Miniprotein binders against b1l550. Designs and how they scored, part 230

Target 1, 279 residues: b1l550
Amino acid sequence: MRLPEELLERARDIHSEAPSHRIKLDRVGSFGLKVPVEFKGFLLLAEADVWVSLPEGRRGVDLSRQVEAIYELSNPPKDPFSLCREAAISLLEKLNYADSSGVSIRFDAPLQDGESLKYYGVEISSIASDEIINKIRVEILGMTACPCTAELIRAYKSSEIAATHTQRSLGILEVSTKAEHPDPDKLASIIERAMSSPLRTYTKRPDEGGLVIRSLSNARLAEDVVREMIHLFLEEFGHLPEDTHILAAVRSMESVHMHDIYAERSFSLDEIRKEISSH
Key: E = the ipSAE of ESMFold2; O = the ipSAE of OpenDDE; V2 = 0.75 times the mean of E and O plus 0.25 times the DockQ between their complexes.

## First folded at step 22 (miniprotein)

Design lk35 (at its last look DockQ between E and O 0.93; V2 from the best seeds 0.75)
Fold by OpenDDE base, look of step 22:
Structure lk35 (fold): chain B 279 residues (1-279), chain A 99 residues (1-99)
Amino acid sequence: as target 1 above (279 residues)
Amino acid sequence: SREEYLEYRKLLLEAFKLIREAMKLLREGNPEEALRLLEKAFELAQRAFELAEDSPFTRLALWLMAQIRELQAEAYKKLGDKERAKELKEEARELEEEL
């Protein structure tokens, strides 16, 4: 039973009332919205989170206006980078009591893999206040081969190609910057190149063998992968502002253990440049 | 295939256009004309769904179909047809559950 519209005029605006406790909230919004986007020519359904700050003197946020703000910008579908930035700005304009806003958009990004598509995880965000901060997180699976086991086997049996165990590893790059969002395909490429080998969706047996051989010839610890990711990131994105913050991480799903191995480094571009120059 | 995707994209973009026009008509108080556009949009979205069979692209087509059903329900409600509006809203819910 939909209540008559006339009742809306008589109802108190609960959201505009003073709260029982005058406390500011940092983030209030709708999470898990479904929104269409166009990513590099692909029309996709993404998940979106939208939020604003709430001042101490206001009981609640007008959530309907938040939802309206992002959907107005989503038809026709547009690139998620522009959508995040424009929606974050629009939220501040529509909700004038907020001093900050944010939008996050998540989807599986298609990546060309020969004649097929593979996918990696991407989260694109923008946070607006007195300034705009753009954030991107990329996650992609690759393969790692253990150099320690390879060395043990080499010591035991003289072979040109040392056998070792291989596992799937999740590589993560998260970048926060006042500049434009870095290209997620480039970030994904950095992660794949930092690993022993990429994963392929469809492999014929000869191709599978080649992939394994490549992995064995490029054995890397999880620690090696993270360091390589950082190195490759600096080569590709060293032009970003010095206050740009990066998280590089790897989660290795170990094949010989029931637990995963995890390695990470968080840094600013300024910090890591100083560290490298000191050696 | 690339050709199938291009057709899929074309169908959805046209459906999105029709939806924008229908929403404008609904705001202007013309639900009858809005319904005509929404019916066409649904057909396009359904064709796109069929083209996207067993691919990650099916989700957007399904979502769009659900959104169209919701807009149709709103239009019928404005026309005073509460029964049809209820049916369409249920169809929209069923489509959303498949997402």
Scores: ipSAE 0.677, ipTM 0.882, lowest interface PAE 0.7, mean pLDDT 90
Fold by ESMFold2, look of step 22:
Structure lk35 (fold): chain B 279 residues (1-279), chain A 99 residues (1-99)
Amino acid sequence: as target 1 above (279 residues)
Amino acid sequence: SREEYLEYRKLLLEAFKLIREAMKLLREGNPEEALRLLEKAFELAQRAFELAEDSPFTRLALWLMAQIRELQAEAYKKLGDKERAKELKEEARELEEEL
């Protein structure tokens, strides 16, 4: 049922009142909005979250203004990096009681895979306050091969047999920085190169054998994959500001276990450089 | 294929353009001309949907079709045809449920 507009004029503006408990809130907003984006020539339907901080003296947020901030900027479709940044800035302008705002946009990014497309997960965010912090999270599947089983089989029959179990593994890189967002395709490439082998959308029998042979040649523990991701990240993105924060992680769906294996490391560029130098 | 995707992209970008023009016409109080543009935009989005059938690209086309129905409903509401507006909002809801 839709109520008459005249009732809205008679009602108190609840949102502008002070709350009974004067407690600041960090994120108040609209989550799960559908928005169009253009990513590297692809028009995609993404999901977005928009929010602002709410000061201890304000009871509620103007939700319609929040939704307007992102939808006004979404036609024509634009790249999600610009959309995030511009919408976050617009939120602070439209909701002048907030001292910070945020926008996140998530979608499955197309990546060329031979004759086919494959997809990896991307979440792009911008957090605006007296400065802008850009965050990007990339998730992509690859293959890992167990080096422990490979060594046991090798020791059993020496170099006559090369075998181990393989499984799908999800690699994760998350970067928060004051600089512009790193290119998600480069982050996905780092994750895939850290794995035993990439995972392909479609594989013919000869190519399938090649992927398995590559994974056997590059057998790695989940821990090794995380360390390699960090190494490759530092080579490609070591130029980012020293206070840039990174999370590198792998979830491996081990074929020999009833449960997943997980490895993770969080660090700032300043922190990891000190760690390496103390060596 | 690459050529199929380029046609899909062309259809959707034109639909987005017609939607921008229709939204401006609605703000200016010209819902009849807005409806003409929205009808064309829906045809383009529907052709894009059919071209992208059985692929992840169908989601954007389907979502756009739903948005066009919402705008058509607002246009009919401005013209005083509340019954047609309700039918279009229900159609938009059905399209969004397919997402």
Scores: ipSAE 0.704, ipTM 0.906, lowest interface PAE 1.0, mean pLDDT 86
ESMFold2 (binder alone), look of step 22: mean pLDDT 87; pTM 0.879

Design lk36 (at its last look DockQ between E and O 0.86; V2 from the best seeds 0.70)
Fold by OpenDDE base, look of step 22:
Structure lk36 (fold): chain B 279 residues (1-279), chain A 99 residues (1-99)
Amino acid sequence: as target 1 above (279 residues)
Amino acid sequence: SREEYLEYRKLLLEAFKLIREAMKLLREGNPEEALRLLEKAFELAQRAFELAEDDPYTRLALWLMAQIRELQAEAYKKLGDKERAKELKEEARELEEEL
């Protein structure tokens, strides 16, 4: 039942009223919107979060305007990097009471894996205020082999390739910068190269054996993977601003334990450069 | 295949174009012409859905079909056909539930 339009003229604008408690809110918006994007030639349906700040003197945010802002920019579908930045700016323009805005877009990014496609998780964000901060989070699964068990087996049986347990591990890179968003495919590549081996969607039996052998020959602790991710990141993205913030993390789904192993390091580029130069 | 994807992409981009034009017509008070464009857009989206084999591609096509049904419902409502508008809204809801 649509209420008659005439009722809209008589209804108080609840959102513009003074709140009972005059408190500023940092983020108010719509989460879990579905928006189309074009990522590296692929048309995809993404999830989006949009938000703005709310001043102490306003009861609520005009949520309809937020939704309109992102959908106006989403047809035709565009790259999610531009969409995030443009939508964040548009939100501040449309909602003049807000001093900050943000947009986050999440989807599974296609990655070429031989003749097939595999996917990794990506979240692209932009936060607008007096400046624009761009954020990207990449998550991709790989394989790790345990060096500790390998060493024990090597000590027990002399073999060129020591047997060890393997597990799936989730690698995470999150980058926040005033520069443009880093290329998520490059970030995904860094994570895969930091692990013992990548995962493959389709393997023939010989290919599967090759992946396992590679993992065994490149056994790494979760700690090793994180350190390697940081090293490879600095090689590829060391040109970013010094105030760029990075989170590198690994969650290893251990095959011999019921719990996961987790390792992380949070750092700025300035901080990590000083740390490495001191050794 | 790459060829199938290119066709899929072509169909969807054309549907998106028609939707933009239809939305403009709806704002201008021309729901009849908007409906003609939306019908064509739905056909294109449906063809894209049929070509899609993988979940990411099927989901986008389904979402677009649902959006078109919602716009059609709005157009019929402007024309005074409340019954047809209700049917189309229900179809849109059913499509969205598959997402």
Scores: ipSAE 0.646, ipTM 0.871, lowest interface PAE 0.7, mean pLDDT 90
Fold by ESMFold2, look of step 22:
Structure lk36 (fold): chain B 279 residues (1-279), chain A 99 residues (1-99)
Amino acid sequence: as target 1 above (279 residues)
Amino acid sequence: SREEYLEYRKLLLEAFKLIREAMKLLREGNPEEALRLLEKAFELAQRAFELAEDDPYTRLALWLMAQIRELQAEAYKKLGDKERAKELKEEARELEEEL
């Protein structure tokens, strides 16, 4: 099981050797680490990835120093944005052979949902070199109602009240920027407002009826949910640097189909403004 | 309830503080005093686990209990008790498997 300590003294430092093939690596690290964070007053267990670049002349990474970079900063628990940025900087200090580092932190963020809490997915990262790039991905479920089926039913029955299938849809916003990370609650709000209706953890019968009526009144194609997400994002975050990159996407878990429907658009703020201004 | 969450939070923050102090003592070569603090930290984390009502809170409390067992194992290794250190590392692993 355990080897004698004398062998440790005689062993080569494999990590500092040159490799057989001198090829630079972009990300070498420890993934799936569990770390404590404090997000808006909540103590949560998050998952983290830490990595550095590895130059062509170095065979391996000092794994213990890499893990130490984030764990030394994780007690007392702090907000995940500070932890992410500070750990990325610490990695470059501790592993001076690297010209870049990165830290990702993933957690389920609590969101007030009437008298209850619900949760949505957050992944943040900071990538450090001679500058720092901040990334955030938010995923939250909402409800969508199909407008095509609604129109067919309306036309067939000549009914003033449309009926259609509704389904859960996963909305996604990713943002990469040199500015501070956008507030994940605001990104989640943008996604929910773009949907036909929000999903609730618990609804009473009057509220349930209202959600269904709202969904039918706001029947939207996945494509139009994405367009609405972009519109709302620009209203809230149009002040970010022009080279900020965004991905907006929806995956609909269609109730009457065997497969999911997916729509997405990626863009920079500069690009999308020019596109909109051309009309 | 909010009151139970506030007690949970208080217990865990105190456990984190004791862990910071114990880690300093381990670096300074004082494993016996570190073990005293780690025993108290484990009791606090265990009480927080008993208050936890949902997955985010039960997972954090369990994870912290596992971390305390790892630190206790490190302390016993420094004291030359390799068998106790091995037992505590296995207990830490078992706690993490519940996550």
Scores: ipSAE 0.660, ipTM 0.880, lowest interface PAE 1.1, mean pLDDT 85
ESMFold2 (binder alone), look of step 22: mean pLDDT 87; pTM 0.882

Design lk37 (at its last look DockQ between E and O 0.86; V2 from the best seeds 0.70)
Fold by ESMFold2, look of step 22:
Structure lk37 (fold): chain B 279 residues (1-279), chain A 99 residues (1-99)
Amino acid sequence: as target 1 above (279 residues)
Amino acid sequence: SREEYLEYRKLLLEAFKLIREAMKLLREGNPEEALRLLEKAFELAQRAFELAEDDPMTRLALWLMAQIRELQAEAYKKLGDKERAKELKEEARELEEEL
């Protein structure tokens, strides 16, 4: 049933009223919007969340203006980092009752893998208030090889036998900073380099052997993958503001176990430097 | 391949451009000309869908086809053709279900 348009003239504007309970809200928004983006020459379909704060004296948000803020900026498609920051700023301008806004954009980023593409997960955010805080999370699968099993097999047989179990592991880097978002390809590279070997989308028998040999020569505990991720991150991104916050984590889907292994470390740049310098 | 991706990208960018122009025409009260552009935009998006080599490429092309159907429905509604508008909104829903 379609209601007559004339009703808009008689109906109250519910959103601009004061609420019965005057309680401010931190995030009120539209989640799961689909937006096109252009990342490094690739056109991608991304998923976006947009939100603003809602003061205690306002009953609701203008949802159409939230959607307008990001859709106006999304055609022609542009890089997701500019879209994210510009939309967050536009939200504060369009919804002048809010004292903060946020935009998150999620997409699968392509990486060249020989003649094929593989994809890794990216989620970026910009949160605007007195200042803008930029966040990025990168997730990419790699291969890990167990050093404990490798050593056990070596000790049981002569040292000429090299073997261990290998498995897929999900590496995670999350960065929150006042600077521009780090390049997600560089974050993905850090994660892959910290692991025993990258995963390939297509592998022939000689390449399979090469991946296994590489993983055996780089056998690492999940804990040491996280430590290596931190080391490589500091080499590449140690220039970021000292209050930049990082999460480094690995979830390993162990091939001979019924359960996953997980390792994680959160830190700020100033915190980790003091920790390293104290040893 | 890279050459096939560049054609896919070219088709989609032209479709996005036609969509921007059609949306302007709809705001200006010219739904007939908007429909002409949207017909061409849909053809381009459909050709891109046929070139799509992986899931991300397929999803973007399908999403764009659905968006074009929604705009066509809006245009027909402004022309007073509610039945055609309903048909196009249903087609848009069907395309989005593939995502």
Scores: ipSAE 0.734, ipTM 0.919, lowest interface PAE 0.9, mean pLDDT 87
Fold by OpenDDE base, look of step 22:
Structure lk37 (fold): chain B 279 residues (1-279), chain A 99 residues (1-99)
Amino acid sequence: as target 1 above (279 residues)
Amino acid sequence: SREEYLEYRKLLLEAFKLIREAMKLLREGNPEEALRLLEKAFELAQRAFELAEDDPMTRLALWLMAQIRELQAEAYKKLGDKERAKELKEEARELEEEL
């Protein structure tokens, strides 16, 4: 039973009432919305979170207006970077009681892998207040080969290519900046290049052998991968503002242990430049 | 294939266009014309669904079909056909459950 529209005129606006406790909230919104986006020519269904701040004197947020704001901008589908920024701004305009807003969009990004597509995880966000902060998180799987085991085997048997165990590793780059969102494909490429080898969706036996050999010849600790990610990031994105914040991380799903190995570094561009220049 | 994807994309973009026009018509108080456009949009989305080769393509097409059914339900409600509106809402829900 849809209540008659006439009842809406008589009903108290609960959201505009004073709360029982006058406390400001940082984030109030709708999480897990489905929104269409266009990413590098691909039409995709993404998940979106939208939120605003709530002042102490207002009981609730008009959630319908939040949802309307992002859907109005989502047809026709547009790039998720523009969608995040424009929606964050639109939320502040539509909800004038808010001093801050945010939008986060998550999807699996297609990446060309020869004749096939592979996917990596992307989360694109924008937070609007007196300024706009853009955030991007990229996650992609690769392969690592253990250098420690390789060295032990080399010491035991003289071979040009030392056998070692290999495992899947998840690489993570998260960037927060006042500049435009960094290109997620470039971030994904940095992660893959930092690992022993990329993963492939479809491998023929000869291709699989080549991939393993490549991995063995490029054996890296999880720590090595993170350091390499940072190095490659600085080469590609060193032009970003000095207050840009980066998280570089790797989770290695070890094949010889029941637990994962994790390594990370959080830093600003200013901080890491000073660190490198001191050596 | 690239050609199949281009056709899929074309169908969906046309459906999105029709949906925008239908939503405008609904706001303007013309639910009958909106329904005509939404029917065409549904056919396009359904064809796109049939062309879908992977999960991302399938999910977007299904989502769009569900959105169209919801808009159709709204249009029928404005026309006073509550029964048809209820049926279309149920169809929309069923499509969303497949996502």
Scores: ipSAE 0.548, ipTM 0.836, lowest interface PAE 0.8, mean pLDDT 90
ESMFold2 (binder alone), look of step 22: mean pLDDT 90; pTM 0.917

Design lk38 (at its last look DockQ between E and O 0.88; V2 from the best seeds 0.73)
Fold by ESMFold2, look of step 22:
Formats: structure tokens, C-alpha cells, sequence
Structure lk38 (fold): chain B 279 residues (1-279), chain A 99 residues (1-99)
């Protein structure tokens, strides 16, 4: 059933009314929108969330204008960082009652892995108000090898066996900064270098053996993977503003245990520098 | 392969251009010309779908095919063909469900 279009002239604009309870809302928006992006020469289907703040005197947000704002900017497909920032600014301009706006964009970023592609997770956001804050989260799988089991096996009756359990581990770096978003490939590289070995999409048995041997040569506790991520991050990105906030984490899917191991550290650049200088 | 990816990319970029033009024509009240462009855009997106080598490439092509069907439905509605518009809108929903 379709109602007559002429009713639009008589209907109240519900969104512009005052609500029964005058309470400010921090995020009102549309989540799970599909948008095309172009990342480093690849066309990808990304998922976006868009939102604005809503003052206590306004009942609702015109959600169709929110959706239109990002869709208008998404053709032709463009760099997801530019899309994210431009859409956040456009939302604030189009919905001038809002104090702030935000856009997040999620996609799987391709990396060349021999003859094939592997993908790692990226989520970026830009939050606009009187300034813009940029956030990026990178997730990538790698391989870890347990040093505790390796040491126990080495010590077993003067054993010559070099062995330990290996498993997939998910590494996470999350950065919030007033500067431009860090390069996700560099963040992914930091995570992979902190682990015992990278994972590969396609390997033959001699190559698979090499990955395992490399992981045994670089056995690391989940805690030390997190510490290495932080060390490498500071080498590459120590120049970012001092109030930049970072989260570094590892979730290890332990092959010999019924449960996962998780290690995490969050900090600002000024905090971690003071901590390091005290040691 | 890289060569197949470049063709995939070329087809999709051309489809995006035709979509931009069709959307402008719809706003200007020319649904008949918009439909001509959308037919070509759908052919390009479908060819890209056939070239897709992994799930991310497949999902983008399918999504674009669904978007084109939504625009075709809008065009037919402007031409007064409500039955065709409904069929195309339902096809767009089916394509997005496969994502």
C-alpha cells in the first residue's frame, strides 16, 4: 500500500519537535551501511556506521539525510580515509543541530602473499566536532610458539628435541590521534614482526616446515608479543602527538589448551615514555 | 591473476560512472535514458562478478548489481510501471541477501 504524496504537506515534522524527556544523546545514526572504497588500487566493499549527536531539545535525526551524505561521497569510490573524514565533516554541516558527528569504515585490506592475496582487518573512524579525532584498529593473524613448553622439553633428560606447541594468534593495534590515520600496512607489519612467524595463504610442505622452524626460533609469550608490538610501534610512530592513545593486544588460540590466552596494554605516548624512562 | 583483477576493476569503475550519470538523469526527470545506462552498468557489473577471484571481490560485484536493480526500480516507477518496479526491488533485496 502507498499513501498519497499530498499528505506530506499536512503531516508534522516529528524529528524537529521537542521530546517528552529532554535528554541529550551522544550517537544517533545508521549502522551497517555498505559502501564501496578504493584502497591502494583495490576496489572493496566496506561497511560503514554514521552518527551525529542529538541535543536535548530535538526529538529525532533525519536518518535519510545521514545515509545520503555518505552515499553521495562514495561514488566514484575513493580512499577510505578520505571518505571517512569527508563524510564526518559533511554530516556536521548537513545536520547543523549536532555538536559532533562520526563515521567508521570497516574493510578487509589485501596484502600480496606470493601468488595470492591475504587479508587483514581494518576499522577506521573520524569523529568531528571543534576538532577531528582519527582512530584506526588493525587485526591480523600470525603464529606464536610457546617458550615455556620449549624450555621444558629442552630440559627433559638433556633432550635434543626442539619442540613446542604452535598456534594462531590474533594481534591487535588500535590508535586514536589528532594526526592523520597511521598506515594500516605498517601497523599490520608491526604485529606480524612481533609474533613468532607470519601465516601464509598457500604453502608447499618444504615452506610449511620453514614456517614452523622460524616460529620455534622466535618463541614468545603472549605478554612479550604485546611488549614487542609496543616497542616497534614507538620506533615507527613515536612522532605522533603526545596525547595519542594506543591499545596493543594479542589473543592466542592455544593449541594444547581448552581456552584462549589474552594480553593487553593501553597507554598514551606521554605515559609510556615516562614509564620507559623510569627503568 | 593481476591481469584479471585489472579487468575486474575496469569493469566496475565504468559501471560506477554509468550509475552516477543515471542518478543525475533520474533527478532531472529522464528515466528512459537512465534505464539505458543502467542496463549497460548491470552488464558490466555482472561480467565483473564472473571475473571475481575471492569473496571480497564477489561481494562488491553482487552489491553493485543490487544497487543497479534498485535504481532501475526507481526509473520504472517514474515511468508508471509499478509491477516492473516491484519485481526489480525484490531482485535487489535477493542479491543483497547473498552478501
Amino acid sequence: as target 1 above (279 residues)
Amino acid sequence: SREEYLEYRKLLLEAFKLIREAMKLLREGNPEEALRLLEKAFELAQRAFELAEDDPQTRLALWLMAQIRELQAEAYKKLGDKERAKELKEEARELEEEL
Scores: ipSAE 0.755, ipTM 0.925, lowest interface PAE 0.8, mean pLDDT 88
Fold by OpenDDE base, look of step 22:
Structure lk38 (fold): chain B 279 residues (1-279), chain A 99 residues (1-99)
Amino acid sequence: as target 1 above (279 residues)
Amino acid sequence: SREEYLEYRKLLLEAFKLIREAMKLLREGNPEEALRLLEKAFELAQRAFELAEDDPQTRLALWLMAQIRELQAEAYKKLGDKERAKELKEEARELEEEL
């Protein structure tokens, strides 16, 4: 039974009332919205989170206006970078009681892999206040080969190519900057190049063998992968502002253990430059 | 194929255009004309769904079909046809559950 629209005019605006406890909230919004985006010519359905701050004197956020703000900007579908920035700004304009807003958009990004497509995880965000901070998180699977086992086998049997165990590893790059969002394909490429080898969706047996041989010839610890990711990131994105913050991480799904190996480094561009220059 | 994807994209973009126009008409108090556009948009989205080659393509087409059904339900509600509006809303829900 839908209540008559006339009842809406008589109902108190609960959201505008004073709360029982006058406490500011940092983030109030709708999470898990579905929104269409255009990414590099692909139309995709993404998940979106939208939020604003709530002042101490207001009981609730007008959630309908938040949803309206992002959907108005989502037709026609546009790139998720512009959508995040524009929606974050629009939220502050539409909800004038908020001093900050944010938008996050998540989807699986298509990446060309020969004649097929593979996917990697992307989360694109923008946070608006007195300034705009852009954030991007990229996650992509690759393969690592263990150098320790390879060395043990080499010591035991003289072979040109040392056998070792291989595993899937998840590489993560998260970048927060006042500049424009870094290109996620470039970030994904950095992660793949930092690993022993990329993963392929479709492999013929000869191609599979070649992939394994490549991995064995480029054996890396999880620690090596993270360091390589940082190195490659600095080469590609060293032009970003010095206050840009980066998280580089790897989760290795170990094939010889029931647990995963995890390695990470969080840093600013200024911090890491000073560290490298000191050596 | 690239050609098939281009057709899929074309169908969806045209459907999105019709939806924008229909939403404008609904705001202007013209639900009858909005329904005509939404019917065409649904047909386009359905064709896109049939052309979908992978899960991402399928999901977007299904989502768009659901959104169109919701807008149709709103239009019928404005016309006073509560029964048809209820049916369309249920169809929208069923489509969303497939996502």
Scores: ipSAE 0.596, ipTM 0.855, lowest interface PAE 0.8, mean pLDDT 90
ESMFold2 (binder alone), look of step 22: mean pLDDT 91; pTM 0.919

Design lk39 (at its last look DockQ between E and O 0.86; V2 from the best seeds 0.70)
Fold by OpenDDE base, look of step 22:
Structure lk39 (fold): chain B 279 residues (1-279), chain A 99 residues (1-99)
Amino acid sequence: as target 1 above (279 residues)
Amino acid sequence: SREEYLEYRKLLLEAFKLIREAMKLLREGNPEEALRLLEKAFELAQRAFELAEDDPWTRLALWLMAQIRELQAEAYKKLGDKERAKELKEEARELEEEL
């Protein structure tokens, strides 16, 4: 049932009314929108969150304008980095009562794995105000092998490669910067290289054996993985601004325990450089 | 295969182009010509869907098909055909539920 257009002219603009409580809101918007993007030549359907600030004197946000802003920029599909930045700016222009805006785009990013594709999780965001802050979060699964059990077995039985338990581990890198978004494929590569071995979508039996052997020869604690991620990140992205903020984390889905092991470090580039230089 | 993906991509990009043109025509008050373009866009999206073997590709094609049905429903509504508009909206909803 479409209400007659004539009713729209008589209806109060509820969103422009003064609220009962004059309180500013930091984020008001639409979450879980579906938007097409082009990532590394691939057309994908992503989820998007769009929001703006709401001043104390306005009851509500014009949500239809927010949705329109991102969809106007989404056809033809474009890279999610540009989409986030351009949409965040467009939101401030279209909603002139807002002093800040933000866009977040989430999807599973394809990564070439031999003849097949594997996927990792990516969230790309931009927040606009007097400045633009770009954020990227990458999550990818790898495999870790326990060095503690390996040492116990080595002590018990002399072997070239000590047996140990292995588990899936989720590596996380989150970067917030005033510079351009870091390349998510490079971030994913850092995480995989920090693990004992990568995971593969399709393994033939010989390939599976090779992955396990690699993991056993490169046994790492969750703590080791996080430290290695930070080290590799500094080598690849040490050129970013000093005020760039990073979260490096690992969640290990332990195979011998019912609980997960978690390790993280949050830092700025200037902070971590000082820490490393002091040793 | 790479060749299949390139064809899939080509079909979708062509559909996106037609949708942009159709939306312009709808804004200009030409729903009849918009419908012609949207029908072609739907055919392209459907072909892309049929070529899609993996979930990410299938989802994008389905989403695009749903968007086209919604635009078709809007066009028919402007033409005064409320029954057809209702049918197309229901089809759009069904496609969106598969996402």
Scores: ipSAE 0.624, ipTM 0.865, lowest interface PAE 0.7, mean pLDDT 90
Fold by ESMFold2, look of step 22:
Structure lk39 (fold): chain B 279 residues (1-279), chain A 99 residues (1-99)
Amino acid sequence: as target 1 above (279 residues)
Amino acid sequence: SREEYLEYRKLLLEAFKLIREAMKLLREGNPEEALRLLEKAFELAQRAFELAEDDPWTRLALWLMAQIRELQAEAYKKLGDKERAKELKEEARELEEEL
């Protein structure tokens, strides 16, 4: 059943009314939107969330204007960082009762892996108010080899067996900054370089042997992976503002254990530099 | 392959361009011309879908086909053909479910 169009002229504007309970809301939005993006020459379908703050005196958000804000900017497809930032600004313009807005965009980023592609997870955000805060999270799988088991086996048979357990590990870097988003490929590279070996989409026996040998030669605890990620991050991105916040983490899916190992460190750039300089 | 991706990209970028113009025509009250552009856009997106070898290539092409069907439905609704509009909206939903 379709209602007569002329009723729209007589209906109350519910969104502009005061609510029964005058409580402000931090995030009111539309989540799970599909948007096209262009990342480093690749056309991708991304998932986006958009939101604004809602003052205590306003009952609802104009959700159509929220969706309009990002979709108007998504054709032609553009890089996800520009889309994210520009949509967050557009939300504040279109929904002028809000004092803040936010946009998140998630996609699987392609990365060359020999003759094929592999993918790693990227989520970016821009939060706009009096200033803009940019956040990026990258997740990529790698391989770790346990140094404790390797040392135990070495001590038992000091020259006969070089062995330890290896496993997939998920590395995570999350950066929140007032500067532009760091390049996700550089963040992914930092994570992979911190691990014992990268994972490949396809290998043959000689290549598989090489990966295993590299992992054994570069055995690392999950804790050491996190420390190495921080070291490499500081080398590459130590120029970011001092109040930049970072989370570095590893979840290791230990092959010989019934459970995962997790290590993480969060810090600001000024905090970690003081910590390192004190030792 | 690189050559297949370049063709895929060309097809989709042209489809996006046609969609932009069709949306403008719909806002201006010209659904007949919008439909001409949308039919061309759908053909391009379908050809791109046939080239798609993996996700997210498959997801983007399929999503775009669904968006074109929604716009076609809007155009037919403006022309008073509610039956055709319903058919196209159902096709769009079917395409979205494959994502």
Scores: ipSAE 0.673, ipTM 0.889, lowest interface PAE 1.2, mean pLDDT 87
ESMFold2 (binder alone), look of step 22: mean pLDDT 87; pTM 0.873

